# VHH binders against von Willebrand factor A domain-containing protein 7 (VWA7): the designs that were tried, part 8

Target 1, 194 residues: von Willebrand factor A domain-containing protein 7 (VWA7), of Bos taurus (Bovine) (q0v8j4r314to507)
Amino acid sequence: ASSLSFVLDTTGSMGEEINAAKIQARHIVEQRRGTPMEPTQYVLVPFHDPGFGPVFTTSDPDSFWQQLNEMHALGGGDEPEMCLSALELALLHTPPLSDIFVFTDASPKDAFLTNRVESLTQERRCRVTFLVTEDPSRAQGRARREVLSPLRFEPYEAVALASGGEVIFTEDQYIQDVAAIVGDSIADLVTLPL

## First folded at step 18 (VHH)

Design l4 (from i6 with A33S)
Fold by ESMFold2 at other seeds, last read:
Structure l4 (fold): chain B 194 residues (1-194), chain A 120 residues (1-120)
Amino acid sequence: as target 1 above (194 residues)
Amino acid sequence: QLQLVESGGGLVQPGGSLRLSCAASGFTFSDYSMAWVRQPHGKGLEYIAYISTGGGKTYYSDSVKGRFTISRDNAKNTLYLQMNSLKPEDTAMYYCAREQTPGWYYFDYKGQGTQVTVSS
């Protein structure tokens, strides 16, 4: 795509997520060097409960790498997180017909935005792929007598489906390898509208 | 005083049926999505079924799909779980749970639960 756009959860295990984003970006740039699909813009939107943003955009890959390297793990916000708000902001700043990658370990607390984000992905003709470092079948919450439903990730699945992307669940130790594999698959595909 | 009271458990033979009930009080039952969860003795908690506020959306885990049916009666403030074709693996303490915040799919259970035991 003409933009590499990343929406990154900055809580908890941010180090592995940042490294995965760097690996994916490097892989896509190297695969597309000298072709019409070489990225000309980079977009980064962090999120951390209760906030999200600001958006960072640049045409310079070195500035993008510097921004990623300067990101630090922020203290714990509550789970869930403002993921869909960050994604909406990224969609508004990403060139049309681009791929957007979302890295998170949490379900959204702003699920009321699901329909709006679905519509925006279709209007902007962007494909959204989620890399989620969590087991959706985990039932035991962190609080006493708290239970988690796998349905908590349905908003991500709905957005991915509407945009022609997907949701990939993995673990911290595998997210860098998964990001590289996703980068390979995207390099071989044409972005299509939904 | 928020309360959830489970009932209807017991001892049944494999292949049998039970109907669990969850009586809700202290909150507006029709405003909340509800779930059933179970915990086999010495094992982890298992999320098994979900129903939306009006009953229009349901979900079942693979372990119970096709055998269990979740339902609700908002006029009676009661949640139900119809369990058919029971197996020894269904032996557990069963709890009903209420969604904490709409759309988060995080649930709280508060009752003592009701024991279901499936054995010959």
Scores: ipSAE 0.621, ipTM 0.853, lowest interface PAE 1.0, mean pLDDT 84
Fold by ESMFold2, last read:
Structure l4 (fold): chain B 194 residues (1-194), chain A 120 residues (1-120)
Amino acid sequence: as target 1 above (194 residues)
Amino acid sequence: QLQLVESGGGLVQPGGSLRLSCAASGFTFSDYSMAWVRQPHGKGLEYIAYISTGGGKTYYSDSVKGRFTISRDNAKNTLYLQMNSLKPEDTAMYYCAREQTPGWYYFDYKGQGTQVTVSS
């Protein structure tokens, strides 16, 4: 069986990304209804600096929609977030041969988990796709005289590659359209990663 | 206190070369990854090159790849940028930057920079 699993950055800047997760979930459920790929489980793991979790799992799509609709941007922290910790938790609760979608505008502060998460994606045979609302070439940070390297997203790229997924960079104004397109393409494709 | 002092800029013809230096003090230089960034007058900041603590990993933006070389001498607490085949588009103030936290790839620059002007 398969699940629809979301790892969702809930920092104060993430209103559009939370809405994109709702749009993608709706598209996947509607496209897969009555097919062998209809999700039998739903997993949601929020994160923000300094915290992540708790994990929410359900077999009921209405319960999942309710949980997702109750989510609010939680506000500030440093730009790096505990994304890989949240993803690890999601992987432990996601059935094998499932897709996991990660929505964030930030690079990870827990990059030391990269190899562990790569291994877990392969053990669980889950495909991880990151939707990142950030230009990796943006050099100007939030603080004065702060510079950001595009290398900050290498952990996401490594995990995506190991799992057979991808990292998609986009902007806030486009993320809902991108999430819908990604959801549609998965409905058209076999989701068996390895 | 942490200090980064850039030098080696100047006026140069297109196709020419320059070598920039960044003298570091007030911290253990060999413990930090370093970067070069530049800012053309009146424009946004551009991240151009990266080097890891021991020099084993480097990265270059597409705009400078193949023309610029980042290097470091940990014994001299100095970061370098060798700039070859310079173009008018390389005209900018150049800064060196130090990584804030290992593995985050967030950098701070502190110096006044060194101006590179490429003009015929």
Scores: ipSAE 0.598, ipTM 0.841, lowest interface PAE 1.1, mean pLDDT 84
Fold by ESMFold2, last read:
Structure l4 (fold): chain B 194 residues (1-194), chain A 120 residues (1-120)
Amino acid sequence: as target 1 above (194 residues)
Amino acid sequence: QLQLVESGGGLVQPGGSLRLSCAASGFTFSDYSMAWVRQPHGKGLEYIAYISTGGGKTYYSDSVKGRFTISRDNAKNTLYLQMNSLKPEDTAMYYCAREQTPGWYYFDYKGQGTQVTVSS
């Protein structure tokens, strides 16, 4: 059985990303209805500093939509965020051979988990795609005289590569359109024999 | 108290070379990854190069890759930037920066910087 699994950054600026997750879920369900790839399970793991979780699972797409609609951008902690911890939790609750989508505008503070999460994606045979609403080349930080390196997103790229997924950087105003396109690509997959 | 002092800037013609230095004090230099950043006049900051604590990992932005080399001498608490094949667009104030938390790739710069000016 396949799952539609979302790991969702709920910091205060993430309203468009939450909407993008809703659009992608609708796209995938509508495109895959009646096929072997139709999701039979839905997983949601929110995160924001200082925490992540709890995990939410359901077999009902309407319950999943309701949970997403009830999510609100919360006051955030500091950049970076506990993204890899949330992803690890999602992987533990996601059936094998599923797609996991991560929505965030921030780099991880828990990058020490990178190798563990890579291994878990391979053990579970799950593909992880990151939708990141940030320019990785942006150098100016929030604090005075603070500089950000594009290397801060290297953990996401490593996990995506290990899992057969990708990291997509886009802007807030385009995230909903990008999420729909990614959803279409998954719905168009051709089933292969063993 | 943490201090970073940049030096080695100056006026140079296109195609020329300069070597920047950053003298560090007030912290254990060898425990920290370091970076070079620059700010062209009237423009935003640009992250240009990185080096890990032991020097085994480096990174360069596309704008300087192949022309600049970052290095460090942990015995002398000094960070360097060798700049070759300089172009007018390299004109900027250059700062060295220290990583805040290992593995986060967030950096702080503290010094007054050193000016590099590339013009005919």
Scores: ipSAE 0.614, ipTM 0.853, lowest interface PAE 1.0, mean pLDDT 84
Fold by ESMFold2, look of step 21:
Structure l4 (fold): chain B 194 residues (1-194), chain A 120 residues (1-120)
Amino acid sequence: as target 1 above (194 residues)
Amino acid sequence: QLQLVESGGGLVQPGGSLRLSCAASGFTFSDYSMAWVRQPHGKGLEYIAYISTGGGKTYYSDSVKGRFTISRDNAKNTLYLQMNSLKPEDTAMYYCAREQTPGWYYFDYKGQGTQVTVSS
């Protein structure tokens, strides 16, 4: 609970979804502001194809919100995206016993990092929760005769499980409900003995 | 040059079995993960099964789990789908697909497919 870290997909395909992710991140921060669970440090790592980072850190929740509000679609490459690289970077800058939230609509381009990121979550003692605005059962790709596997999100599920977090698949229209569920789940876990 | 040729479809009664084959050429078959997908007439594409390059990992959709078995023979450059306990809802055009990039789980299908029809 001492740090809260956001890993945010900023690709051009994420225009409306980036705005939803900003709203969601703000709701999580505001839920904890002035409470016993308020983080003392905040970390932000954007990602896209081909790049990720830089890391932004602050102890000021208002500065964190301002940085988030300045995020917008930067353009980008094709699905998948460099999500696990950004998450690795966030883990290296996040103090122990912290929550990390990942916002994306895409599967990872860098799935070969999965085991390394799993190990980092356990070494850093961080809980990772993914908010994915994509239907994992969607089979039709963008190109003619392209098909997508639900296995494309397995790296996120593996990292979440290793860290004690979860992967939540949702749509833009449920942003408020997702914020409430995430807030309640984290509050319950913090109040339970481990 | 890259080719995927499906075969083994046909008309089968409910409860019956079929084995589909996919002959691969124009690439090193053993380097690629493979999948089976199907398209029922007038409906969207369904992802149904996956097998890794060496065959050590498989996956099945809930609609076929326990009834279908994906396998491969790297010496024959051939992918298989054994279909048991066939149901009318299994009626579709079946395609084999090759993974575009390892670990992305994005696939391309290029063949004409093979029709499976389950009807009494």
Scores: ipSAE 0.680, ipTM 0.880, lowest interface PAE 0.7, mean pLDDT 83
Fold by ESMFold2, fold request of step 22:
Structure l4 (fold): chain B 194 residues (1-194), chain A 120 residues (1-120)
Amino acid sequence: as target 1 above (194 residues)
Amino acid sequence: QLQLVESGGGLVQPGGSLRLSCAASGFTFSDYSMAWVRQPHGKGLEYIAYISTGGGKTYYSDSVKGRFTISRDNAKNTLYLQMNSLKPEDTAMYYCAREQTPGWYYFDYKGQGTQVTVSS
């Protein structure tokens, strides 16, 4: 019994994020058809500053895909978000030996949770993969005289490493293709150029 | 009230050295991670170096790694950038920046900057 679990930033384009998650889900269930790793439940945790959740859990893939389609865009951009809080909630509702996929365009504002989330991925034996639609080398912030460090994504790298997953940086126009590649070959993860 | 004042720039030949200083006031300097950023005239902003509150963690961009050293003196409320083996592409206005929120790695720069010009 395993789960396919998604943690979705609702500040990005809902169409692109939802389609990428649906494409990846389809590829994962096809790859795992008839094996012990076939998902028996689905978990969805949205987040948008200042909040996260609620958690949605179902054993019905049609109900899961409908929930994805009915998520509403809350606007916004790439400001720090409560990503690690949402991921923690997903981990608490995800059975062991599951894959969790995080879709975001933002660094975390809750980085103080990093060590707790690392430990939880190992306790739950879950692999966490981040798909981040942002250039980590982008220095210019949104505000006048604001500068961004690539170190802002260090918490995601730490969690991914602890869980045996990866952080993949890409662009909005490529996220669906990247998600499909990850879904087709989870054991053969490849990094696309930024 | 928050002030960051850069100094130590100037005209230098390729291969030369400079040490930049950033005098901080209006906040508790030792509570904040600091960074150096630069902007060549008419070009985009570049994040080049970082130092944690106690100085135990540093980071350098690939363009300056091995040539520049960031340091701080919390007793003097001063951030430094030692620049060695300077190249013409290091010509830029240099600014120091303070982290907004611990752990976010978002920085603000406020000063007028200090110009570094590397040419023969």
Scores: ipSAE 0.628, ipTM 0.852, lowest interface PAE 1.0, mean pLDDT 84
Fold by ESMFold2 at other seeds, last read:
Structure l4 (fold): chain B 194 residues (1-194), chain A 120 residues (1-120)
Amino acid sequence: as target 1 above (194 residues)
Amino acid sequence: QLQLVESGGGLVQPGGSLRLSCAASGFTFSDYSMAWVRQPHGKGLEYIAYISTGGGKTYYSDSVKGRFTISRDNAKNTLYLQMNSLKPEDTAMYYCAREQTPGWYYFDYKGQGTQVTVSS
């Protein structure tokens, strides 16, 4: 009995990512219906600066879908975001041997949690996959004379590696297609040892 | 009052070398990770090199890896960029930048920069 868990960045720029999460969730549920891999629990943790959560859990896929449909791009906050805090909360509420999908367009402001989150993925034996709608090579920040390092996504790479997942960078217009492909690809693969 | 002053730029021939310096003042230099960025004329910013507070971790973009070396002297509050095997593509205004918050890898540059021109 596995969980399907989503960690969603709800900043004002995340409309396409929220839609992609909805599509991926429906696809995965249909792929796993009637199999041993069918999720028996669904977990959703939103985040945006300055906060994250609350966690939402349900055993009902329709309730999960409804909760996703009620997600709004909240705006506010700052870049980067509290992604690792939200992921930690998701890991604490996700049963072992589950997939967790993280949707964001931003690097984490809480990178000090990286080692703890790595350890938690191993302890829970959960696979974490990040779908990031951002170019890691983008150097120009939002503020004047602000520069972004590609190292800003290193915490996501570390967590993904520790968990047997991956970090996938893409663009808003492709995120729905990428999410569907990732769902298919991961479902077909043997889980790596944790 | 935070200040970053870049120097050491100039005109060099392809294959040549330059050493850039960045003099820091108005903050505790040793507490901050630092970076070099550049802006070619008419193009966007490019992040090229990073060094941690103690110098133990460095990073280079693919465009400069193996040719440039970032270093720092915390006793002199100075950041350096040794540029070897210079190419015309390295022509740009170069800026040093200071990390805003530890671990975010967001940087601010404030100086006027130093121009590097690589041409025959």
Scores: ipSAE 0.624, ipTM 0.853, lowest interface PAE 1.0, mean pLDDT 84

Design l4 (from i6 with A33S)
Fold by ESMFold2 at other seeds, fold request of step 22:
Structure l4 (fold): chain B 194 residues (1-194), chain A 120 residues (1-120)
Amino acid sequence: as target 1 above (194 residues)
Amino acid sequence: QLQLVESGGGLVQPGGSLRLSCAASGFTFSDYSMAWVRQPHGKGLEYIAYISTGGGKTYYSDSVKGRFTISRDNAKNTLYLQMNSLKPEDTAMYYCAREQTPGWYYFDYKGQGTQVTVSS
């Protein structure tokens, strides 16, 4: 892994997820600072309804931490979101052989990008891991007489599969623990230069 | 104007069968994925079955898998649900639903529904 790349849903419902991403990033940055395993680049792409970006890239871990620490949950937008657009932007700025972590509680409104993003993960040889704080079986939508299918998350599963990553569904109160476990596995890999 | 009219419900004994129909009008039926949802009395909405525009992809919730079969006839603008081995817990109002935007898997239901009651 030569980059640490985060794609963060910053809607108002994402407070714990953003905090989990801050904690995971801080751990990885401090663990690798000044070592041969230090990432060469850091990428951050926020998204929220109705938009996504801007992309932030840096080679300086302190600048990355400062930018990430300034991320806050924004109001508005819950489902669906422009997740695949943000991920595409992150992939275009992430060096090959990197891990990209996506934090969201929502399915994508831009699912038409699925095949394009799959191809890009393979071209860039990046592994994409989604941490999703939502019950995929939740049926009741926000609007009257609206119903949600668990199939709504299939685009994330397709992208994860194509990239060699995974989709992890969890609850808000557990997201920080899950993010730490995922971060530890990545940290172990990048600190073992075998 | 979009219309979905459910029919075929009724009173049936446990172990029995029913076939629900959903007549669609006011839109090009073959362009839309469809679903069946149900609401037991006093309980929340349950998503139970899905079928793609051409019928090539289906999905069933664990509560009905193996007992219910969703199908469609695009020439007749009709969605079906074959319900076999009915149980008292299948008692609910059943609605058909149309996908809002292709690929989002968000659905709207509009009809009055059809009541299925499974009782001795």
Scores: ipSAE 0.582, ipTM 0.846, lowest interface PAE 1.1, mean pLDDT 84
Fold by ESMFold2 at other seeds, fold request of step 22:
Structure l4 (fold): chain B 194 residues (1-194), chain A 120 residues (1-120)
Amino acid sequence: as target 1 above (194 residues)
Amino acid sequence: QLQLVESGGGLVQPGGSLRLSCAASGFTFSDYSMAWVRQPHGKGLEYIAYISTGGGKTYYSDSVKGRFTISRDNAKNTLYLQMNSLKPEDTAMYYCAREQTPGWYYFDYKGQGTQVTVSS
């Protein structure tokens, strides 16, 4: 059984990313309708500092749409978030051989979980793809005399690599188009003989 | 309390070399990952190099990789940047920076910096 599984950063700047997840979900469901790859389960895990979750799991696409439509960007900005904790929770509730999509504009504050999450992707045989609306080369932080390293996204790259997925960096204005293309490419890939 | 004092800058010809130093005080230097950043006049801040607490992990931006070497001496509380094969585009104010929270890769710079000018 395949799942459509989403890990969504609901920080206040994530309105476009939440909409992109809705568009991707709709596209995947419609494209896979009547095929062996039609999702039989839907998983949603939001995260927003200081917390993450709860996990939402359903086999009913209408219930999933309802839950997504009730998602709203909460306060906060692009500071580090508990992304890996939310991803761990999603992995525990996602059937094996499924794809998990992570939408965020922030690096993780819980990077100590990187090895645990890598192992879990391999145990569950799930592929994790990150869609990140942040320029990893952006050096100027929000605070005075603060600088950001591209290494801040290394945990996402490690998890993606271990799982067979990837990290895709894009801008806010393009996230919905990129999410649609990624959804199409992943659907085509799972149709190939492998 | 926390102090970072950069030195070793100057005027140098293209192709030349300089070694920058950063003297740290007011904190346990060996507990913190460190970075070098630079700001060309009238331009944005550029992250250029990183070194972990023990020196076992380093990172360089593509603009300096192969030409610059970051190092540290934890016994002397000093961070270094060896700059070789200098180019005019390396002209900037250079700052050393300390990681805020382990594993976040967010850094603060506090010093006045040291000017590097690469010209004929």
Scores: ipSAE 0.619, ipTM 0.843, lowest interface PAE 1.0, mean pLDDT 84
Fold by ESMFold2 at other seeds, last read:
Structure l4 (fold): chain B 194 residues (1-194), chain A 120 residues (1-120)
Amino acid sequence: as target 1 above (194 residues)
Amino acid sequence: QLQLVESGGGLVQPGGSLRLSCAASGFTFSDYSMAWVRQPHGKGLEYIAYISTGGGKTYYSDSVKGRFTISRDNAKNTLYLQMNSLKPEDTAMYYCAREQTPGWYYFDYKGQGTQVTVSS
């Protein structure tokens, strides 16, 4: 009943993050192939302002690979995005006791959903890990006289904590290496079924 | 129109103290979270402190934590920054900033700032 579930920011600067998601998915699928831990379902939810979704779900790893390979950046900047809405949609379509991976370079514009998403991760017993290609200490925004607070990522930290996951901040040039390390850690875990 | 006017800067010796004020007008001050930011001459902007609408939540960057205290008086529409144990690296133009949209933690600053210079 487990799933490999990805929530992907498809804005214009996300090429490295999309590639990292492909690498991580490949590591997990190959590590689990032919074992009881092989994912039985794959979920993909893209987001890009102003929208999110649609959800893509399949039981076929080749169909999942095809969908991922067709992902491309849609353009746009580092403005806040509808990440929590996409994550909520992913949680509703992900079987319990699954890992969900979120790839983004932006903070959420839908932070009012934080408590609802926290509760949903606990109800579904899903672990959520965020891979964020942004320096949370970056103060200068894109607009003149705009200032960004590191607190803008608190919604991701709250959701990750509630779910037993984590938020990993890295740079574009390192995201593939970080995703491989995270994928190896998850793939190397020996856990008893719950 | 939104207006933020910073004051209270000046020349001070290392180890000294200053209190900055930010007078707000043109909006309902108590509805907005506020921040202090600074820009050392020729360098990038640094986010240093935050306070929620009611003052119940605060945040400080590592560079100022324990030395600076952000506060607000909603009755006077004024934001404050108490700066103690000042160091030469605190030399900068200081601005107050207002949150754009609740919960986004994106801020705008509008004023001309107030200069703080820490020098022997």
Scores: ipSAE 0.603, ipTM 0.843, lowest interface PAE 1.0, mean pLDDT 84
Fold by ESMFold2 at other seeds, fold request of step 22:
Structure l4 (fold): chain B 194 residues (1-194), chain A 120 residues (1-120)
Amino acid sequence: as target 1 above (194 residues)
Amino acid sequence: QLQLVESGGGLVQPGGSLRLSCAASGFTFSDYSMAWVRQPHGKGLEYIAYISTGGGKTYYSDSVKGRFTISRDNAKNTLYLQMNSLKPEDTAMYYCAREQTPGWYYFDYKGQGTQVTVSS
């Protein structure tokens, strides 16, 4: 049951990432329309501190494309963000044997969910790929005398590894090109019904 | 109030060793993961080492891995950094840092730091 799922950080800093997700989604929808590889389900879960959701699901690729096209960056929030909560929600609504793409520029504030989300990716047999517009080696935080550890992204690495996906760190100016390349790769993805 | 006091810095020759200490007070030391960070003069902060509350998990940046060892003594409320095979690029002000919120890996440093200078 081929599925395509997006988890989008919609904070005010995410304008380029949201546009990249729109481009990737449009390409995948058009590439697979009418083929045996056409996804049968589409899932979209936004998150914007302090919350996440609601989930949007559809079997209609045109409805999915339009919903995604209407997404806009919202006001900023705290860093880090509720990414794993949104991903858990997406996993609960995504059919097995699917790809889930997560777009964010921030580490998770809900890292206590990491083991649960890992288990859920394995139970659902979903591959999770994170596109992160942040330098994991950045040590200077936003607050005075605040330091950031590269360990802050380990929850994403753990989930990606458990699911067979990956974490891709890139720059904001390159995210749309990176998303297009990843989108081309997923166009060849085979998700077989059980 | 939270207090972190770094000590043990000094002047050493390349290849030498130093042991830094960080005395903690004003909070329950054993409840917090800790880190060492450094700032070379005129440059940005570098996150170099991490240790979990019980010491079961550690992390080192690539720049110090294999040469530095972080440890803690929860009975003495003290964090340590054993620095071996020191290089001129290790010259920096070193700070002890405490995790803000468990699992976020965001740290605060509060002390004056301790200067390490590696030169002939």
Scores: ipSAE 0.618, ipTM 0.853, lowest interface PAE 1.0, mean pLDDT 84

